# VH-VL binders against q8zy40, part 38

Target 1, 190 residues: q8zy40
Amino acid sequence: MIVGVVDYTVGNIGSVLTALKRAGAVPVVVKGVEEAGRVDAVVLPGVGTYEAAYALARQFKEVVLEKPTLAICLGMQLLFESSEEGGGQGLGVFKGRVERIKARKVPNIGWRYTHVVKNSEIIAEGYYYYLHSYGVRWGENEAYTAYIKLEEKYVAAVERGHIIGVQFHPERSGRTGLELIKRFLAVAKR
Key: E = the ipSAE of ESMFold2; O = the ipSAE of OpenDDE; V2 = 0.75 times the mean of E and O plus 0.25 times the DockQ between their complexes.

## First folded at step 14 (VH-VL; framework fv_regdanvimab)

Design g3 (at its last look DockQ between E and O 0.75; V2 from the best seeds 0.00; counts 0 for: pae E 12.0 > 2)
Fold by OpenDDE, look of step 14:
Structure g3 (fold): chain C 190 residues (1-190), chain A 127 residues (1-127), chain B 110 residues (1-110)
Amino acid sequence: as target 1 above (190 residues)
Amino acid sequence: QITLKESGPTLVKPTQTLTLTCSFSGFSLSTYGVGVGWIRQPPGKALEWLALIYWDDDKYYTYSLKTRLTISKDTSKNQVVLTMTNMDPVDTATYYCARIEVYTSESWLPYYGMDVWGQGTTVTVSS
Amino acid sequence: ELVLTQPPSVSAAPGQKVTISCSGSSSNIGDNYVSWYQQLPGTAPKLLIYDNNKRPSGIPDRFSGSKSGTSATLGITGLQTGDEADYYCGTWDRSLKAVVFGGGTELTVL
């Protein structure tokens, strides 16, 4: 399976590429929608600033809607309607607003237990690695599938059809993360 | 100093509802990372976890008794209440409440230990 | 019914070392931190070890904990008569979404 990794050109996507290879995929760097059209699935990585990422990611909205998509950290945040960070506009794939997290320590860094409240073929409950200062507050939403506990509950994962967003970094989450990526690829292959 | 104390009836008839109250001091259930759990122990038997409530009102129940258990908190009173319906002699046990925390410097955990326990209250279910 | 498995009893002479094992699965010990509790006769349980190997304040360094894979171990060195008690392991089970305890181990000091 060929997986396109969107390059926001604002961070290192090497770890994502490596993780995808380990999961059995053939990752390719994608910089435009034409390239994205040639791949089987798309990954929105979580590196860089919101505004810089959105400036590039906004052109991929249709691709996200059409192809199996795994959005990671910042990538997930871009899927929502708005953000307190940057220009504030998101792709609007999911309802919700990205806000600065309320936590004992900000940014939230490290392994965190992730609670899965809705059945998912891809998102498994367990420990994942987080690195973020912003997030979406947990609430009633059909697409919200998992959360973490900080001072409040924050969305850890969202899912709608072929679109998966995770606040954590599966590429940095060891075996748990690798297995998640494998499950994503398996579902995407259908 | 952190303390917890269980209170409620020590004798319950079969089919009746047991209501136990955990009164605590030295901490607040509004504090981030804090929870209170209930554990019971039948005479001469092992510990059995029953329920847990966190500062954010997140609740968990042992599956086998989930339909019979309700846990709630009154933060202003520093109390946690456990109700258990349809009591049976098999439910005879010492019931404990205990404080738990979910935060460590290294991880965010759903549970890492019950660090302070009440002395327990013995509940006998008998006709 | 029990999710975690402990030996029902262990014994040793004063001054010796004993270990108590706790075996589970990937959904509990495998993925979560383990706690150990000491229960002296006629008393409420007391937290002995948390986060696999950390001691609460007041717990002597004679007590130690370790975890490997889906199993945990409690170690007690310099065994004292006062250590005679029941010991329970506990952790969170992600599948059950519940705290789970072992069946307990009775420690006898010979």
Scores: ipSAE 0.006, ipTM 0.570, lowest interface PAE 10.4, mean pLDDT 90
Fold by ESMFold2, look of step 14:
Structure g3 (fold): chain C 190 residues (1-190), chain A 127 residues (1-127), chain B 110 residues (1-110)
Amino acid sequence: as target 1 above (190 residues)
Amino acid sequence: QITLKESGPTLVKPTQTLTLTCSFSGFSLSTYGVGVGWIRQPPGKALEWLALIYWDDDKYYTYSLKTRLTISKDTSKNQVVLTMTNMDPVDTATYYCARIEVYTSESWLPYYGMDVWGQGTTVTVSS
Amino acid sequence: ELVLTQPPSVSAAPGQKVTISCSGSSSNIGDNYVSWYQQLPGTAPKLLIYDNNKRPSGIPDRFSGSKSGTSATLGITGLQTGDEADYYCGTWDRSLKAVVFGGGTELTVL
């Protein structure tokens, strides 16, 4: 399976590429919408600045809506309506606003137990690696699949159809993260 | 000083519903990262976890008994209540409530351990 | 059968060392923090070890905990007659979404 990793031109996507290879995918770097036509699935990585990532990612909104998509950390945040980081714009795929998290320490760094509240073929309850200063407050929403508990509850995963977003870094979450990526690929392949 | 105390009937007939109350002091269930759990121990047998409830009203039940158990809290009264339906002589045990502290700066976990326990209350189920 | 397996009993002479094992799976001990409890005869359990290897205040350092893979171990050195008790391991199981305890280990100091 050919998986396009969107390159925001800033930041290092090497870990994502390596994780996709280990999960059995053929990752390719994608810099424009035309290049996405040949891929079976798309990854929005969590590297770079919000401004640079948004500038490119907004061109990919139609692709995200049409192809299986895994959006990681910053990539997940781009899918919401707005963000306190970097000017407040988002793609609006999911309802919610990204805000600076309320936690004993910011950024939220390390392994966190992630609670899954809805049945998912891709997102499993367990420990994942987090590194973020912004997040979406947990609330009533059919797309909100999982949360973590800091001083408040924050969205850890969102799902709608073939679009999956995670606040954590599956590419840095060891075997648990690798298995999540494998499940994403398996679902995308059907 | 943190204390917990179990109260409720000590003798229950088969098929009746048991209601146990955990009354505690020295901490509050309005505090982030705090919970209360229920554990039982039949005479001469091992500990068996039953249920727990967190400050944010998240609840967990042991799978084998989840259709029989209900846990609830009244934060203003510093109480947690466990209800267990359809009692049977095999449910004869000492029932404990215990405090759970579940948050650290490194991570949030659903369970770190039960750091303060009540004295327990013995419930006998017989006709 | 129990999710966590402990030996039913262990024994050693005063002043010696014992190790109590707790065997589980990836969904419990493998992925989660382990706690240990001491239950003296006729009393409620007391937390002895949390977070795999940390001691609450008041627990002497001759009690230690460790975890490797899907197994956890409680170590007790300098055994005293007052250590005769039942010892339980406990942890979270992500598959069951539940707290699980081992079956308990009776420690005898001969």
Scores: ipSAE 0.005, ipTM 0.579, lowest interface PAE 12.0, mean pLDDT 87
ESMFold2 (binder alone), look of step 14: mean pLDDT 90; pTM 0.928

Design g4 (at its last look DockQ between E and O 0.06; V2 from the best seeds 0.00; counts 0 for: pae E 12.1 > 2, placed apart)
Fold by OpenDDE, look of step 14:
Structure g4 (fold): chain C 190 residues (1-190), chain A 127 residues (1-127), chain B 110 residues (1-110)
Amino acid sequence: as target 1 above (190 residues)
Amino acid sequence: QITLKESGPTLVKPTQTLTLTCSFSGFSLSTYGVGVGWIRQPPGKALEWLALIYWDDDKYYTYSLKTRLTISKDTSKNQVVLTMTNMDPVDTATYYCARIEWYTSEGYLPYYGMDVWGQGTTVTVSS
Amino acid sequence: ELVLTQPPSVSAAPGQKVTISCSGSSSNIGDNYVSWYQQLPGTAPKLLIYDNNKRPSGIPDRFSGSKSGTSATLGITGLQTGDEADYYCGTWDRSLKAVVFGGGTELTVL
């Protein structure tokens, strides 16, 4: 399976590429919509600034809506309606607003137990690695599948159809993360 | 109050181009998440989706008629225009425009529902 | 040609419950929210259900929607003569990049 990793120059995508390879995929860097059209699935990676990422990621809205998508951290945040960070506009795949997290330490960095409250073929409960200062507050939403507990509950994962967003970095989450990626790929092949 | 109204010729000759205008009020096509779609219904037959345009000028067409359809908007006039080339008697139908919203209670989709419809305009294609 | 499949017709007596099924695939109903439309004779369609199970303002609670897997269902309880209409399911198909409708179901109140 060819997996396009969208490059909006937000940070190091090397770890994502490596993780995808380990999971059995053929990752390719995607810089444009045309290239994204040729892949089987897409990954929205990311650490970086929201505004910079959105400026480039916005062109991939259609691709996200049509292809199996795994959005990671900033990538997940881009899927929402708006953000307090940057210009504020998101892709709008999910309803909600990205806001600065309330935590003892911001950014939230490290392994956090991720509570899965809805059945998912891809998202498994366990520890994952987080690195973020912004997030979506947990609330009633069918798409919200997992959360972490900081000073408040924040969305750890969203899922609707072929689109999955995770606030954590599966590529940095050891075996747990790798298995998640494998499950994503397995579902994407259907 | 949200309203949409279709206008255009009610009689078209084969091979001619049909131009329909959807005039709406009560909302703006500059509003985030808003779109307008066109649907047709041949007499006694099912609804057939034709095209959709969103506030950001994102456009979608039914595949079978894509080469014949063009959808455009004039936000300042609160109008959406649909053109359909090379009309054929088989294209005889009532044509509707309807408002859609991009977002659902759970998120946004290309299509979530058409919540307000025009009354439709009947177009007959005959020589 | 039809991407979504509905029964051509259903019927029941007043006061009874009816269900209308809508069958699709993973690329449409499986991945996207389903809407239902009511079309009374000689009128334009009206949105009846959106987001699988949400009712617009003015739609009574005797109308309900549900989705499971690649299928959706419209439920009508307390059937009234005024419910005689054609009902269409609709959703987005990601593979076609298009809105798709069912073939419609004619509801007759006996």
Scores: ipSAE 0.005, ipTM 0.556, lowest interface PAE 11.6, mean pLDDT 90
Fold by ESMFold2, look of step 14:
Structure g4 (fold): chain C 190 residues (1-190), chain A 127 residues (1-127), chain B 110 residues (1-110)
Amino acid sequence: as target 1 above (190 residues)
Amino acid sequence: QITLKESGPTLVKPTQTLTLTCSFSGFSLSTYGVGVGWIRQPPGKALEWLALIYWDDDKYYTYSLKTRLTISKDTSKNQVVLTMTNMDPVDTATYYCARIEWYTSEGYLPYYGMDVWGQGTTVTVSS
Amino acid sequence: ELVLTQPPSVSAAPGQKVTISCSGSSSNIGDNYVSWYQQLPGTAPKLLIYDNNKRPSGIPDRFSGSKSGTSATLGITGLQTGDEADYYCGTWDRSLKAVVFGGGTELTVL
């Protein structure tokens, strides 16, 4: 299957492209909505600044709503209503507000055990690699499927239909991350 | 100095409900990253983990006994309570509570280990 | 059966070295940190090793831990009569969402 990786023009998407290839996908870099409309699934990568990423990502909102989507780190954050990083809007796919995390060390860097609380075909409990200074506080919400424990609990994964967001970097999470990507692709093929 | 002590009945009849209390000092369950777990050991047999409760009220239970176990805490009293229903002679064991840390000074860990154990209380289920 | 497998017993003479293995799977030892516990006769277990290879304060450096793949190993050098005890490995299992222990290894000194 053909997977479009959105290039915000700021940031490095090489690891995501490599991980998608290893998972059995045919990754394609996309910079425009028309180009993204032709792929089977979309990835919103987690690099760049919130402001720059939002400026481009908002043009892809319809594609995200219509196609299987995996949003990674910053990409997941763009799916929420707003962010205090840059004071900007989000795409509003998920309820919640992105804020600076409360943790002993910020940014939250390294492998963290990720707790899954809802049945998911894609998100599995285990260790994943995190690198972020902002996050969404955990709370009761149908879409919130996983969390991590820092000074407070933070959303680690969200799901609605074929739209999957993760705060961690599956492309940098070894076998656990590769298996998540494979499960995403398998679900997307249906 | 951190200490934990188990208390409760030492003799229970089959089908009764066992309630054990872990009373501890030297730490608080309001402390970030701290938990208390329950482990049992039948005479001459291996350790078997039963349940775990963290400072944020997250709870975990061993799969085989999940329907029979309830764990709760009273942070103001420095106590953790384990309830086990429908006791059977095979449940005869020494029951321990132990302290667990989720967080270290170097980062967050899902399981540090059970660093301080109580002395245990032996519960016999009459035949 | 047990999720973590340990040999039921090991023995050696004073001064010798012993190793105790703990075999698991990717969902436990593979993904998680291993701890080891010493249980002297008639006493509660005591934490001996945490985070695969770290010693709590007061544990002598002749006790060591290591992990490779889905297996963990406790090493004891300079074996002493006071080391005669049961030894357990323990870790988290992400599939079971549970703490799991090995079956224990009885160490006998000569």
Scores: ipSAE 0.005, ipTM 0.586, lowest interface PAE 12.1, mean pLDDT 87
ESMFold2 (binder alone), look of step 14: mean pLDDT 90; pTM 0.927

Design g5 (at its last look DockQ between E and O 0.04; V2 from the best seeds 0.00; counts 0 for: pae E 17.7 > 2, placed apart)
Fold by OpenDDE, look of step 14:
Structure g5 (fold): chain C 190 residues (1-190), chain A 126 residues (1-126), chain B 110 residues (1-110)
Amino acid sequence: as target 1 above (190 residues)
Amino acid sequence: QITLKESGPTLVKPTQTLTLTCSFSGFSLSTYGVGVGWIRQPPGKALEWLALIYWDDDKYYTYSLKTRLTISKDTSKNQVVLTMTNMDPVDTATYYCARIEWYSEGFLPYYGMDVWGQGTTVTVSS
Amino acid sequence: ELVLTQPPSVSAAPGQKVTISCSGSSSNIGDNYVSWYQQLPGTAPKLLIYDNNKRPSGIPDRFSGSKSGTSATLGITGLQTGDEADYYCGTWDRSLKAVVFGGGTELTVL
């Protein structure tokens, strides 16, 4: 399976590429919509600022709606309507607003237990690695699959059809993360 | 040093409400990631989880007894209270409270009860 | 009803190794960390293993845990008479939104 990793962020996507390879996929870097149209699935990685990322990622909205998508951290945040970070608009795939998290320590960094409250073929409950200062507050939403408990509950994962968003970094989450990626790929092959 | 201690009546009549208090020290329910759970064990039988309350007042109950159970906390007193309505002889058991850590730096048991009280035996009888 | 399944009893002579199995499903052991508890006769349970294979402070390394798929295993090497107790596995069940325990295993030291 050819998986396009969208390159819209400032940062190293190497870990994502490596994780995809380990999971059995063939990752390719995608910089434009045309390239994204040629792959079987896409990954929206999560490194950088919201505003800068959105400026580049907004062109991929249709691709996200059409192809199996795994959005990671900032990538997940971009799927929502808006963000406090930079006051920017999101892709509007999911309802909700990205806001600065309330936690004992911000940014939230490290392994956190992720509570899965809805059945998912991809998202398994367990520890994942987080690195973020912003998030979507947990609430009643059919797309919200998992949450993390800080001073408030925040969305850890969202799911709608072929679109999966995770606030954590599966590529940095050891075996748990790798297994998640494998499950994503398995579902994407259907 | 973390300690928990269960207190309450040791004899309850059928249909009455049982109120148990878990008094603890060495930790606070105001601390992020901390919870207290209740477990019971009928004589000669297995452990049965009943309820759990976390620092943020998030509560969970065993489904079979959900309608009969209420768990609450008084953080200022370092106490957790469990109430169980409509007691029946089948509810005769040793009741334990235990600490659970949701989050800690490093490797922490998740949903693991790391410190237990000694338990209090409750007999339901006419 | 029990969600996790354990053998009702195991036995071995001092110095030997014993294993206790714990079988569950994808909604519990499959997706969540397993804990093990030791309950000596007439005492409260004690956490023995957490996160599948980690030992709390004070637990000797002759106690070990492992997890594979939807099953977990407790291993005890160098069995001692003091190890005679009931052992319970436990974990979180995602579907039930509850902590679940096994039925317990009685370990007898011969």
Scores: ipSAE 0.000, ipTM 0.544, lowest interface PAE 10.9, mean pLDDT 90
Fold by ESMFold2, look of step 14:
Structure g5 (fold): chain C 190 residues (1-190), chain A 126 residues (1-126), chain B 110 residues (1-110)
Amino acid sequence: as target 1 above (190 residues)
Amino acid sequence: QITLKESGPTLVKPTQTLTLTCSFSGFSLSTYGVGVGWIRQPPGKALEWLALIYWDDDKYYTYSLKTRLTISKDTSKNQVVLTMTNMDPVDTATYYCARIEWYSEGFLPYYGMDVWGQGTTVTVSS
Amino acid sequence: ELVLTQPPSVSAAPGQKVTISCSGSSSNIGDNYVSWYQQLPGTAPKLLIYDNNKRPSGIPDRFSGSKSGTSATLGITGLQTGDEADYYCGTWDRSLKAVVFGGGTELTVL
């Protein structure tokens, strides 16, 4: 299975590539839509700034809608309608807006227990590694499958069909993160 | 020291099912990024790719023969099996199996078929 | 009806240079890496070039490959009588989700 990792031309995607290899995928780096059309699944990584990532990612909306997609941290945020960070625009795959988180300390760094409220073949309840200053407030939405508790509750995972977004970094979340990636690949293969 | 060898019947009657086995050594299909493909060549004609299977059991078939082909692997035996139903005289060819390495850093990995078996000639005749 | 087009034959004298072209489209050569295969009379094909221009171990540097746009070229310098063979280009085609080969080029050395 060939998995395209979108390279926003800034930031280091090495840990995502390594995690995909460990999970049994054939990762390739993708910089454009035509390249992405040739892969079996797509990963939107969580490196770089919102502005830089959006500049490239906005070209990928159709690919995200058509192919199995795992969007990580910043990548998940790009799937929403808008963001307070930088450019202010999103791909609009999920309803909601990204805002600066309300927390005792910002950025939210470290392991957080992630509460899963809707059964999922991919997202399991447990501890995952977080590193972010912006997030989406939790609310009633059929796509919102998991949250974390800071001073307010924030979306930790969204999913619709084969489109999966997570605020945490599964590639940095040890065995729990690796198993999530394996489940994504298994679902994407169907 | 990688080798592949094709085995199976050399004479098949029309409508019968052909089963070919690729037995290989010097590599494993449990290795990340590795695959085995099947290619045929009718007498005096060009190479035609048929199917391939990867370490993760992902499979691809040539569109024109998709409904007639089945590919499977047995990693513990170092074997890949191709089954082709409803054989016709047009299917007379030399059948090859070959290894492919599909991973590299960069854009969509494709290295070509780097080690080939010697081929087995299959004749389809009444 | 082949998706990759090669000349049916080429010829040259020993010591000379020859090139063999392979023409395709954006969905195959344009998007993907090209490989070249040598098939000596009565034998299985052998990988000669991969990744457009790279040689496997044991292939002499008088064999070279290049790619531009939707076209690829195999170059052979210092021709030897042992180079008489059929040569095939191959690549992945995104639209067909398949490996495709050219029709082959017969090289004769006189």
Scores: ipSAE 0.000, ipTM 0.463, lowest interface PAE 17.7, mean pLDDT 86
ESMFold2 (binder alone), look of step 14: mean pLDDT 90; pTM 0.932

Design g6 (at its last look DockQ between E and O 0.66; V2 from the best seeds 0.00; counts 0 for: pae E 8.7 > 2)
Fold by ESMFold2, look of step 14:
Structure g6 (fold): chain C 190 residues (1-190), chain A 127 residues (1-127), chain B 110 residues (1-110)
Amino acid sequence: as target 1 above (190 residues)
Amino acid sequence: QITLKESGPTLVKPTQTLTLTCSFSGFSLSTYGVGVGWIRQPPGKALEWLALIYWDDDKYYTYSLKTRLTISKDTSKNQVVLTMTNMDPVDTATYYCARIEYYTEFGWLPYYGMDVWGQGTTVTVSS
Amino acid sequence: ELVLTQPPSVSAAPGQKVTISCSGSSSNIGDNYVSWYQQLPGTAPKLLIYDNNKRPSGIPDRFSGSKSGTSATLGITGLQTGDEADYYCGTWDRYLKAVVFGGGTELTVL
């Protein structure tokens, strides 16, 4: 399976590429919609700044809606309606607003137990690695699959059809993260 | 000094609903990371965890009894209540409540251990 | 069958050392922290070990815990007659979303 990793040109995507290879995919770096049209699935990685990532990612909205998509950390945040970090713009795939998290320590760094509240073929309850200063507050929403507990509950995962977003970094989450990526690839083959 | 005490009926008929109250002192369920759980032990048998409620009202139930159990708290009264419906003779056991102790280098986790236990109350479900 | 497996009994003489094993799976012991409990006859359980290998205040250092893979071990040195009890391991299982206990191990000091 050919998986296009969108390169925002402002960060290191090496960990994502390596994790996809370990999970059995053939990762390809993409910067445009034409390249993305040829892949079987798309990854929106979690590196770079919000505004720089949005500048490229907005071109991919139709591809995200049509192809299996895994959006990681910043990539997940781009799928929401707006963000405090990025001047208010988002792709609007999921309802909600990205805001600075309320926690004893910001950024939220390290391993956190992630609570899954809805059945998912891809997202499993367990420990994942987090590194973020912004997040979406937890609330009633059919797409909100998982949360973490800080001072408040924050969305850890969202899904709708073939579109999966995670606030954590599965590529840095050891066996648990690798198995999540493998499940994403398995579902994407259908 | 932290203490917990279970109270409720000691004899219940089949199909009736059991309501147990855990009254505690020396700690508060308003404290971050603190929870209270219920565990039972049939005569001569192993411990079986039933339910857990945390300070933020998150609740967990053993899967096999999930449809029969309800746990709730009243933080102002230092009480946690467990309700179990449709009692059966196999539910005869000693029922304990216990405080969960929490804090790790990783932050919040769902379970670390039951650090203080009540004395237990024996509930018999008649034949 | 129980999710966590312990030997039903162990025994040793006063002053000796014993270990009690607890076997599980990746969804419980493998991924999560293990606790151990002592239950003296006729009493409520008492926490001996939490967080795999940490002791609560008041538990002597002759009680120790460890974890490797999907197995955990309670070690007790300098056995005393007062250590005769049932010992249980406990942990979280992420698939069941529940606390699980082992079947218990009866320690006899001969």
Scores: ipSAE 0.012, ipTM 0.645, lowest interface PAE 8.7, mean pLDDT 88
Fold by OpenDDE, look of step 14:
Structure g6 (fold): chain C 190 residues (1-190), chain A 127 residues (1-127), chain B 110 residues (1-110)
Amino acid sequence: as target 1 above (190 residues)
Amino acid sequence: QITLKESGPTLVKPTQTLTLTCSFSGFSLSTYGVGVGWIRQPPGKALEWLALIYWDDDKYYTYSLKTRLTISKDTSKNQVVLTMTNMDPVDTATYYCARIEYYTEFGWLPYYGMDVWGQGTTVTVSS
Amino acid sequence: ELVLTQPPSVSAAPGQKVTISCSGSSSNIGDNYVSWYQQLPGTAPKLLIYDNNKRPSGIPDRFSGSKSGTSATLGITGLQTGDEADYYCGTWDRYLKAVVFGGGTELTVL
């Protein structure tokens, strides 16, 4: 399976590429929508600033709506309607607002227990690695699949059809992350 | 001083519903990271975890008894209530409630170290 | 049905060291902190060890805990007659989304 990793040019995507390879995919760097149209699935990576990432990612909205998509951290955040970070405009794939997290320490960095509250073929309950200062507050939403408990509950994962967003970094989450990626790929092949 | 005390009927007939109350003092179930769990122990047997409720109203149940168990809290009264339906003689045991309290600088973990226990209440199911 | 496995019994003479093992899997001990409980005859359980190797206040340093892989171990040095009790390990299982206990170990002081 050919997986396009969208390059926001805002961070290092090397770890994502490596993780995809380990999971059995053929990752390719995607810089434009034309290239994205040629791949089987897409990954929105999660390192960088919201403003810079959105400026480039907004052109991929239609691709996200059409192809199996795994959005990671910032990538997930871009899928929502708005954000307190940057210019505030998101892709609007999911309802919700990205806001600065309330935690004893910000940014939230490290392994956190992720609570899965809805059945998922891709998201498994357990520990994943997080690195973020912003997030979506947990609430009533059919797309919200998992959360973490900081000083408040924050969305850890969202799902709608072929679109998966995770606030954590599966590429940095050891075996649990790798298995998640494998499950994503398996579902994407359907 | 932290204390927990179990109360409820000590004798229940088969098919009836058991309602146990855990009354506690010295802490609040509105405090971040705090939880209260129920554990039972049949005579001469091992501990069996039943249910857990946290400050944020997250609830967990042992799978085998999930359909029979309901846990709830009244924070204002410092009470946690466990109901168990369709009681059977096999459910005869000493029932304990216990506190869970844990939070690190890195965030909340599914902590299960029950640091303070009630003395337990013996429930006998018999016709 | 037991998720965690303990030896049913252990014994030693006063002053000796004993160890109690607790074996689990990746979904419980492998990923989560282990607690140990002491239950004296006719009493409620008491927290002995939490977070694998930490002692609550009032627990003497004769008691120690450790974890490696999917197994945990409780160590008791300088065994005393008062240590005669049942000991249980416990942890969280992410698959079951439940607290799980071992079957308990009866410690006899010879």
Scores: ipSAE 0.584, ipTM 0.850, lowest interface PAE 1.3, mean pLDDT 93
ESMFold2 (binder alone), look of step 14: mean pLDDT 90; pTM 0.931

